# Ledger of designs, part 37: VHH binders against q989t9

Target 1, 279 residues: q989t9
Amino acid sequence: TTRILGVVQLDQRRLTDDLAVLAKSNFSSEYSDFACGRWEFCMLRNQSGKQEEQRVVVHETPALATPLGQSLPYLNELLDNHFDRDSIRYARIIRISENACIIPHRDYLELEGKFIRVHLVLDTNEKCSNTEENNIFHMGRGEIWFLDASLPHSAGCFSPTPRLHLVVDIEGTRSLEEVAINVEQPSARNATVDTRKEWTDETLESVLGFSEIISEANYREIVAILAKLHFFHKVHCVDMYGWLKEICRRRGEPALIEKANSLERFYLIDRAAGEVMTY
Key: E = the ipSAE of ESMFold2; O = the ipSAE of OpenDDE; V2 = 0.75 times the mean of E and O plus 0.25 times the DockQ between their complexes.

## First folded at step 26 (VHH; framework vhh_7nfr_2)

Design ae1 (at its last look DockQ between E and O 0.02; V2 from the best seeds 0.00; counts 0 for: pae E 14.7 > 2, off the site)
Fold by ESMFold2, look of step 26:
Structure ae1 (fold): chain B 279 residues (1-279), chain A 121 residues (1-121)
Amino acid sequence: as target 1 above (279 residues)
Amino acid sequence: QVQLQESGGGLVQPGGSLRLSCAASGFTFSQYWMSWVRQAPGEGREWVSAISNRGTYTYYADSVKGRFTIARDNVKNTLYLLMDSLKSDDTAVYYCARGYNYERTNYFDYWGQGTQVTVSS
C-alpha cells in the first residue's frame, strides 16, 4: 500500500538555509554496501542522540536529536509539526547524487520487526525515481509518502542536482492514518505513464555478454550497472539478480556464482543484524 | 553434489499428524531458503511452505495455513514440516526444494526424491 499520506507546503527560504548546512555536513558511510554510486545519509534523530550512532535497530523510545539534527531549525519544525514526536524512532536525510541508486532490496530483513517508513520529499527533480516491483513512480516535492519497504524497491537520481528526502521511521504499531499530521490532502493524480524502453531478447543477450569479462576486479561495477537498468527498461527491479546469476553461470567461476547467490540472499531474502555485504 | 533426502511420510487418518524431515548435503544449507512442494496424483506441483536462511521468516500457502509448520535446524542441515489436522486433500508426494517462491521471484534449483503422504480413513 505505498501511497501519499499528505502534502506539506515547504518554505523555500527556510529550507534553503537548512540545506546549506547539510551541504557542509559529513554523511555516513554506514549501509554503503547498498549504494550504487553516491547514495548517502546522515542521522538527525536516533536512539541515543549521539551523532556516531548510525545503525538502525528496533527500539521503543522516542528518538533524540543528534548534534546535526539540533542545528537544523526548519527540519526540526517539520518533524515536530507533521509527525508525533513520541512515535519517531529515527529521522535521516538520504541524499542520492548524480547517476546513483540504492541497489534493489527489501528493508528490515535484519530486524526483529519493522517500522513505518515515511519520506518527506525536500528536493527532487523529474530525473529522480522510485521503483517498487515492476512499477516506477516519482515522489514529488513536499509530499509525505508511506513506503511499503517489505516489497522489493529502489531509488535513483539521474540528474546533476542531488535528491534529498527526510526519511522518518515511525513506531510500527501506529495506524497509517495517524502518521502524517497537519497535512493537505494530495491532489488527484493521473495514472503514471511508464516511458521506459521495452525489454527485448537482444537487450538481454547484450547484458548476459558481461559473462565474457566479469571478474573479482569489476564485480561491483557490473552489479551497479545491472542495478540501474530497471530505471530505464520495463523490467522488475529484482530482475538484475537473475541476470547476475546467469552471467556468473555462463562465466563458470564458482566464487562468482556463490557471490551472486549471496547478494540476492542479503538484499532480498535474509540478513543478520550487523552483517554487511562484501563484494 | 547437492543432495536432498526426504523422510517421515506414511499413511495417516484424517485429523492425524506427521512430521517430515529433509536431510541436506553438498552445499552450505544455512545460506539458502528452503521450501516444501507437494504433488497430488495426476496434478501439477503446488508450493506449500518456505523458510528463510536463518529461519526468521516463514511462509505458507493458504491451503495449509494454521495446520502446517515449517522449521529448520542449521546445525543438523535438516528441514522439517510438521503437519497437523491432515485432510484427504493433503495426500501427495512431498518434496524438499532449495529455493523460494516469494512475491514475483520463483527460484527452485534442486529437489529431493519425495516422500509419500497418504491421508485415508
Scores: ipSAE 0.000, ipTM 0.150, lowest interface PAE 14.7, mean pLDDT 87
Fold by OpenDDE, look of step 26:
Structure ae1 (fold): chain B 279 residues (1-279), chain A 121 residues (1-121)
Amino acid sequence: as target 1 above (279 residues)
Amino acid sequence: QVQLQESGGGLVQPGGSLRLSCAASGFTFSQYWMSWVRQAPGEGREWVSAISNRGTYTYYADSVKGRFTIARDNVKNTLYLLMDSLKSDDTAVYYCARGYNYERTNYFDYWGQGTQVTVSS
């Protein structure tokens, strides 16, 4: 299950230097079909060591540093100090900008296997959160987290300052207890994350009111709105797909209904290798 | 197969004390954080206390802090909860769980069957 694996003490000066390099770097547009707003990533380590390799696939070799990865000495040190190099298959920086999130989804559906997906939090704030099913939690700076990415989940940033995580994909047969090394044990935090509003019938009817205006032209915007609601309301992160289906049903346009079903399938049930969702 | 079995529950008067035990098997006990969770009648499950792998770190809900003590014996694969100064509000079924509570999110993957604790005059 999702858990914190440990805490590392980050050198702010050295981190700042690497973050400055990243701020000037190009981020990939791959997996933008998962993005609601500006959700981006860049490869630091991958299978080939080539920067143009953007997609994640299951493979058996230790990850190689990309040109960008090679230019980040502190992040490399973190990777080397806190993970087994031979177990790493990918390392990426994921950046979530203001008012952006990833659409609620399950990972690995398109892969011939799975990874142990781990987050090292580099830069975040109290207005950033993660969702697993109906649970909201916050990954703190310097913390290393394992995410059960097989469960429906999301992440969002609702602050002017972007959130940056180092996401490490570890070979899937490894023991979770051995994934993070040379780390401190976590301490209890008093921060409250779930300050969401109660979900009411009136709220539901308001959401379903989108049936009056939904069209091909605004479909992505409406999906983005629906995807964000669980960050602020006490609902399950997958509820957006039920709402979307009902919205489209009320609208009465077959093409929109088909799209709603397709989205739910793609993000939660099944994806083909290399499949990209467009709508 | 992971198994957790609670014991030590019972009836006690307000101000009294109890010691709960949880016998663990089917996994490397010393590699996992452990927790106590309770459920009062008509209420949801409430996290009570957690202890780290080696017992170095212990955490408590505000409602039990100063009264309850969590401990573990990794040689015996046993989790303990020492409950002092018991109150009527502590009446609940107490569950042993593998994992811990982080903020308002529970990270448990296995539970025992629970043991009843009743505090009544």
Scores: ipSAE 0.006, ipTM 0.265, lowest interface PAE 9.6, mean pLDDT 91
ESMFold2 (binder alone), look of step 26: mean pLDDT 85; pTM 0.876

Design ae2 (at its last fold request DockQ between E and O 0.01; V2 from the best seeds 0.00; counts 0 for: pae E 2.6 > 2, off the site)
Fold by ESMFold2, fold request of step 27:
Structure ae2 (fold): chain B 279 residues (1-279), chain A 121 residues (1-121)
Amino acid sequence: as target 1 above (279 residues)
Amino acid sequence: QVQLQESGGGLVQPGGSLRLSCAASGFTFSQYWMSWVRQAPGEGREWVSAISNRGTYTYYADSVKGRFTIARDNVKNTLYLLMDSLKSDDTAVYYCARGWSYEKTNYFDYWGQGTQVTVSS
């Protein structure tokens, strides 16, 4: 289960220096089919050590630093001293900018296996959230979290300053209890109360009203609107796919209906290695 | 207050064996990675071996691989280092330390006082 594995005391001065390098770096356009707004990543370690390798695959070799990863001494130190370096398969920075999210999805559908995916939280604020199924939660600065990425989930940033996480894919058969190294144990803390709005018939009616205006020209924008609603309303993160299908059914255009079914399949059910979604 | 206390060092002939122990108290031992680190005369500290919180993963410096065995007993809160086939190069003060890093000593947040191992004829 998705949970905190430990807490790291971050050196803010050294972190700020590395973040300044990242702010001027080119982020990858790979996986842009998952992005609603500026959800971006850059590769710090991968199978080949080459910057142009930007897709993940299951493999059995220790990750090698990319040229960008080599230029980030504090983040390299964090990777080498909070995880077993030989167990790392990928390390990435994921940046979510204002009013952006990653579309609700399941990971690993295109892979023959899975990773232990962990997040070391570098920079965040109270308007940044992760979601998993019906739940919403906040990963705090310096925390290392295990994320069960095989469950439907999403993440978003609704503040002017971006959210930055160091995301590490660890060899998938490793003992979860023994992934994080040199960490403080998490303190007991008050549960976060879910303060999202209750879902109402009026809100559903508004959402389904998109059937009157949805078209090929605005499809992606409507999908992006739907993808963000679960951050503000008490609904399941995948409910957007049911709404989109009903919107398209009411519109009655076969091409739009097929796109809705393709989105649900691709993000939640099944995708091939290298397959991308266009809509 | 965290305490680590090593024992079991001494004078040994080349090819001999020793077992080091480290008694831990003041923290939940089974929640932490533990290491042995050594310091030879006139040299800096050298990481020797590490073991994960539950003992599933063990790691060794190349210089000791195949000759040393790290173990832990989470019921007795004790870390061990079994040293076989000792060489003169193994002469050092051996420290029990909480954490693991083969590069930087600041990732070991607590240290024992050390126990001397001397290998000579």
Scores: ipSAE 0.501, ipTM 0.812, lowest interface PAE 2.6, mean pLDDT 91
Fold by OpenDDE, fold request of step 27:
Structure ae2 (fold): chain B 279 residues (1-279), chain A 121 residues (1-121)
Amino acid sequence: as target 1 above (279 residues)
Amino acid sequence: QVQLQESGGGLVQPGGSLRLSCAASGFTFSQYWMSWVRQAPGEGREWVSAISNRGTYTYYADSVKGRFTIARDNVKNTLYLLMDSLKSDDTAVYYCARGWSYEKTNYFDYWGQGTQVTVSS
């Protein structure tokens, strides 16, 4: 399951320099179908070394630094010092801006093989959280996390300061014990921070009230609202899809119902090659 | 059943132009990245171009950049490849494929039968 692999003592000065470069860099929107708000990424290492290669697919060659990756000396050093270069398949910066999250999903459904996905936390705060199923936790600065991509999960930032993680995809045959190198052992801490409200029938009815107003014009906004609820309410991250289906059912429009079913399938069950969710 | 059918290939002189088409059926065309891939005699398959589901993003191999244009009509469920300034090295069977591709990275689940393009004087 998702867990801390180790801790890196980050050089704040050097990190700040690289973060400044990133702040002025272009982030990709090619995975905007996963975004609820400003969830963005930029590619630092990929198969070709070309910046325009933005999508992740299974491949067997060590990743090459993109021009952006090459322009970030400290992050490049972190990648070289704490991971086996030959095992890296992709490296990206994922930025979650204020009040944004990634829609609850499972990873790699569109790929024949799987990577080991790890996060090195670069910039975060107490208002940033990750969720896995019905659990909510905080990834701390300098920590390297293994993310269990097979479980439904999400991440969100609800502060003015965006969250930045270095996300590294590692070749899938590697053991977790060897993925992160030259790291310190994490101190015993409880990463789970659950201050969420109890879910009630009244809350559910309020949510289902969207059935009165849902349409094609506001569908994405409603989905985004639903996707964020589990950060603040004690519910499973996949419950949003049940809510959405019920909302659409009550609305009584077949096209909206079909869309709800498609979303659940796409994000949680399976994705085809090149498939993009439109809603 | 997912089907892809290429057309528009033929014999053309160097410097000439062709327009390839790929008719798609059996799936929601507007929700998928599409690509063109070619295979010359005795060589492996080479990625040519890719286009996002709504045409917002287009990518090209260095070998065809500036000469080829990928496009799509989601109403007609058709993928296009406009080929200008053709040269002998462009001679190949051109395939339409559903999925993402960029140079050596690719993930396709369906292919067409291909259409032959021959550039010769």
Scores: ipSAE 0.820, ipTM 0.920, lowest interface PAE 0.5, mean pLDDT 94
ESMFold2, look of step 26: ipSAE 0.451; ipTM 0.788
ESMFold2 (binder alone), look of step 26: mean pLDDT 86; pTM 0.873
OpenDDE, look of step 26: ipSAE 0.000; ipTM 0.257
ESMFold2, fold request of step 27: ipSAE 0.271, 0.000; ipTM 0.690, 0.133
ESMFold2 (binder alone), fold request of step 27: mean pLDDT 86, 86, 86; pTM 0.879, 0.879, 0.872
OpenDDE, fold request of step 27: ipSAE 0.000, 0.000; ipTM 0.219, 0.235

Design ae3 (at its last look DockQ between E and O 0.02; V2 from the best seeds 0.00; counts 0 for: pae E 20.6 > 2, off the site)
Fold by OpenDDE, look of step 26:
Structure ae3 (fold): chain B 279 residues (1-279), chain A 121 residues (1-121)
Amino acid sequence: as target 1 above (279 residues)
Amino acid sequence: QVQLQESGGGLVQPGGSLRLSCAASGFTFSQYWMSWVRQAPGEGREWVSAITNRGTYTYYADSVKGRFTIARDNVKNTLYLLMDSLKSDDTAVYYCARGYSYERTNYFDYWGQGTQVTVSS
């Protein structure tokens, strides 16, 4: 179950220095097929230690620092202090820019096995949120979260200030209780926040109205719109795929229908190793 | 080394059935889409069917839809093709292939040696 594992007191000064380096660094677009808007990441630790290694795979060796990772002393200290080095398989900075999100999906479908995916929140604000199924919650600064990435989920930033998380992939056989170390007990708070609008039949019909205009040329834009709706309306994050299928069905173009089915499959059901979704 | 080995081909009468198998080795079978592709004499290779890595989704060419069933056993590292209601036009060498076909684009990187299927009265 997705939950807070602990809290770290971040040194703002030192963090700011590292964040400044990141701001000038190149981010990868390797997983851009999951992005609705500007959703990016950069590798700090991976299997080979090479910066060009961007894809994650299940492997058995402790992660090695990339050149970028080596240039971030405070983030390295955080990784060393709060995680078992030998258990880390990947460490990445994930940056979500204004009005961007990740398309609702399940992780690890393309992998042989799974990771324990953990987030250390570095920079965020109240307009950033995570979704798990039909639940909206906020990961707070300094908090370490375990994310049950096997469940359909999303994340979005709807503020001018980007959200930055240090995402750590831990080898999957570890006990969750051992993942985060040297952390403070989290304070009791309600991380789940639901200020979303009620979903109505009228709202649905409005959404399905995209059937009038959907085409190959605007397909990604419509998908992006649909992917964002659950952040503001009380719907399950996977509902977008039902809408998309119905939109395409109403449009009556077989190619668009097939694309909708492919997207649902890719993001929620099955992915081949190295598969990339293009549309 | 990646290896794919087909079996189960043979001679069958029109309306008959066959079951093809493909034994896979040398890679993590459950991580890859698998396909059947056939080649009739004097013709190019034709994609027949594909199945996703976990077997959740299956795809078929229009020419075989409703008659053929693709399946896989990821424990046995085996791909199957159940062929029912066979027609003379189904006569071909059937190949097991790692990968899939999507919108007239083929994404295959490994092939078996093929097994002959002959449909004749």
Scores: ipSAE 0.026, ipTM 0.456, lowest interface PAE 2.9, mean pLDDT 92
Fold by ESMFold2, look of step 26:
Structure ae3 (fold): chain B 279 residues (1-279), chain A 121 residues (1-121)
Amino acid sequence: as target 1 above (279 residues)
Amino acid sequence: QVQLQESGGGLVQPGGSLRLSCAASGFTFSQYWMSWVRQAPGEGREWVSAITNRGTYTYYADSVKGRFTIARDNVKNTLYLLMDSLKSDDTAVYYCARGYSYERTNYFDYWGQGTQVTVSS
C-alpha cells in the first residue's frame, strides 16, 4: 500500500543550513553492493548512537542520535515533530547523485521482521523517480510517504542535482495512522500518466545482444545499465534479472550464469544477515 | 492481482480446429510477452508458442509450426491460440502464461488454470 501519509511545509532557510553541513559530511560505504552509481546514505539515528554503526539490524529500542545527527538541528526538529521518538529505529539521509539508482530489490530479506519505512522528501526534482513493480511515481518535496519496501522496488536520480530523502525506519507493529504526526493533507491529484517509452521487440533484442560482450570485467556495468532501463521503458522493475540470465545463457560461460542466479537470489529472494554481493 | 483465465477447450476429431482464449486482468497486458504452454498426460510441460508485447513477432515450437497461430488483442486484453489440423498428439491441458521461453531461459511468472483439449478418433 505505498502512499502519501502527509505533507510538511519545509523552512527553506533552515533546511539549506543543514544541507550545507550535510554536504561536507562523510557518507557511508555500507550497502554499496546495491548502488548503481552514487547511491549513498549517512546515519542520523541508530541503535547505539555511534557514528560507526552503519548497518540496519532488528532491535527494539528507541534510536539514539549520532554525532552527525546531533549537528543537524532542523532535521532533528523534523524527526521530533513528525514522528514518535520511541518508535524510531533508524533515521538516515539517502542521497542519489547524477545518473544513479539503487538496483531493483526487496528489503528485509535478511531480517527476522520488518520495519515501517517512510520517506520525508527534502530535495528533489522532476528527473527523480521511485518505482515499485510495474509502476513509476515521484515523491514530491515535503511529502511523507509510506513505502512498502518488501515489494520489488527501486529509486533513481537522472539530473545533475542530487536527490535527498530523510528515511525513517519505524517499529513494524505500529499503525500507519500513528506514524506521521502534525502533517497537512496532500492536495488532490489528477491521474498520473506514465510517460515511459513502450517496450519493443527491437529493444529487447538489442539488450540480449549484450551476450556478445559481457564478461567478468564489465559485468557490474552491464547490470547497472539493465537496472536503469525500467525508469525509461514500460517494464517491470525486476525484468532486468530475466534479461541478465538470458544474456549470460547466450554467452554460455558457467561463471557468468552462476553470478546471474546469485544476483537474483540476493536482491529478490534470500540473503543472510551481513551478506554482501560480490561481482 | 494478476489473473489469467483460459477457455475454448473441448473434444475435437483429428483434423479439426479450435480457438483458445485467455482473458488477462490485473496488469498492463500490452507490456508483456505472452505464451501458450501445454501438458500432455504423464508428461512435463511443453512450451507451444509465444507472442511479443506488440504482437510484431510470433514464435512456435517445431511440433506446431504451420498448424497453430498465436494472436493477441491488446484492446480486449485477450490472448488467442488458433489450432488447425489437430492431431491426437495435441491432446493436453493448455495454459496461458505471462512470459516466454528461449534456450532454457524462462520468463514465466504467472499462469492460468488451464483448459483441456482432447483430440480423439
Scores: ipSAE 0.000, ipTM 0.102, lowest interface PAE 20.6, mean pLDDT 86
ESMFold2 (binder alone), look of step 26: mean pLDDT 88; pTM 0.890

Design ae4 (at its last look DockQ between E and O 0.01; V2 from the best seeds 0.00; counts 0 for: pae O 10.8 > 2, grease 24.4 > 24.2, off the site)
Fold by OpenDDE, look of step 26:
Structure ae4 (fold): chain B 279 residues (1-279), chain A 121 residues (1-121)
Amino acid sequence: as target 1 above (279 residues)
Amino acid sequence: QVQLQESGGGLVQPGGSLRLSCAASGFTFSQYWMSWVRQAPGEGREWVSAISNRGTYTYYADSVKGRFTIARDNVKNTLYLLMDSLKSDDTAVYYCARGYSYGRTNYFDYWGQGTQVTVSS
């Protein structure tokens, strides 16, 4: 179950210095097929230590710092202090910019195995949220979270200030209780931030009205709109795929219908190793 | 066209063993997680076991752990389920499914027709 593992007191000055470096750094275009808007990441630690290695695969060696990772002394220190180096397989900065989100999906489908995916929250605000199935919650600054990435989930930033998380992939056989080291115990708090509007039949019909205009030319934009709805309306994050299928069905274009099916498969059901979704 | 075809089911006594096979075609078998799912009469489908692309990782439902073994041959495009120490509660139609799930959240895109397993004295 997704939960807080601990809390780290972040040095704001040192963090600001590293964040400044990141702001000038190139982010990877890998996994852009998961992005609705500006959702990006950069690799700090990976299997080879090479910056060009951007895709994650299950492997058995401790992660090596990339050139970018080496240039971030405080983040590197955080990784060394709060995680077992031998257990780390990847470390990335994930940045979600204004009005961007990741399309609702399940992780690890393309992998030979799984990771324990952990988030250390570096920079966020109250307009950033995470979704797990039909639950909306907020990861707070300095908090270390285990994310059950096997469940359909999403994350979004709906503020001018981007959200930055240090995402660490830990070897999947490790004990969850030992993943975070040298951390403070989390205080009891309600992370749920569900202020969403009620979903109505009228809202549904409005959404399905996209059937009047959907085309190959605007398909990505419509998907992005659908992907964001669960952040503001009380629906399950996977409902977007049902809507999309119905929208395409009503449109009556076989190619669009097939695309909807392929998207649902890719994001929620299964992915081949190295598979990339294009639409 | 993706095809999954189960075989090996039958009638066995409690404590007996069976080996199910699933022949896969129409896709790159080695690129996909595979699972066994069963459905007993009057009940919903229950996930039984899953295996990763290359067989490195295997997972089992608590109800079958220690008794069932999932395996695959990527050269033969075949998924297997070795069932030992069978009991009456294992009676079900067993389906081969393309996909993988953790726990209670299951997503599969293709299914076989199923093979009947009956455990009875």
Scores: ipSAE 0.005, ipTM 0.249, lowest interface PAE 10.8, mean pLDDT 91
Fold by ESMFold2, look of step 26:
Structure ae4 (fold): chain B 279 residues (1-279), chain A 121 residues (1-121)
Amino acid sequence: as target 1 above (279 residues)
Amino acid sequence: QVQLQESGGGLVQPGGSLRLSCAASGFTFSQYWMSWVRQAPGEGREWVSAISNRGTYTYYADSVKGRFTIARDNVKNTLYLLMDSLKSDDTAVYYCARGYSYGRTNYFDYWGQGTQVTVSS
């Protein structure tokens, strides 16, 4: 289950220097079909060490640094110091800015669960959240988390400052207890209180009212609105797909209905290697 | 208080064997990677070997590979180094250290006091 593996002390000055480089760097357009707003990523280590390799695929070799990864000395040190280099298959930065999220989805549908995903939290605040199924939680600065990416999940940042995580894909047979190196054990935490609003029939009626205006021209914008609601209401992160299907059913346009079904399949059920969703 | 105490060093002839032990206390031993590091007279520290939390993964410097064996006993909270086929170049103070960082020696938060190993003919 999704949990903290350890805590590291971050050198703020060195981190700030690397974050300044990242702020000027080109982020990948790969996986942009998962983005609802400014959800962005870039590759620091991958199979080939080539910057243009931007998709996660199954492979069995230690990851090689990309030119961008080589230019980030503190992040490179964090990878070498807190993970076993031989076990790393990918390392990347995920940045979420200004009221954005990644659409609710499952990872590894096309990869057969052959990796373990971990997050080292570089920069965050109280308005940044992760969700998993019905649950919402916060990954804190300096924490290393295992994320069960096979479960439906999302992440969002609802503040003016960016959220940055160093996300590492680890060889999948590695023992979770032996993934994080040179870490402190986390302090006991208070139980997280879910402060999201209760979902009501009135709210649902308002959402389903999009049936009056949904079209090909605004489809992606409406999907993005739906993708964010579970951060603020006590619903399952995948409920947006049911809402979208009902919106399209009420609209009565077969092409929109087919697209809603295609989105649900792609993000939650099954996708081919290299497949991309087009809205 | 984290405490690491090495023992088992001594004087041996070339080709001989020694077993080093490191008793750990003041922390949950089974949650940490552990390393052996050595320092010859007048030289810098050299990482020797590491073992993962549960012992699943072991790593060795090229200079000792095939001759040294690292092990741990998480019930007794003890780290071991079995040294075989010792040569004069193995003469050093051997330290138990908490952590591992890809063979580097500048990122260990706790060290033992060391035990002397001397190999001479």
Scores: ipSAE 0.214, ipTM 0.671, lowest interface PAE 6.3, mean pLDDT 90
ESMFold2 (binder alone), look of step 26: mean pLDDT 88; pTM 0.891

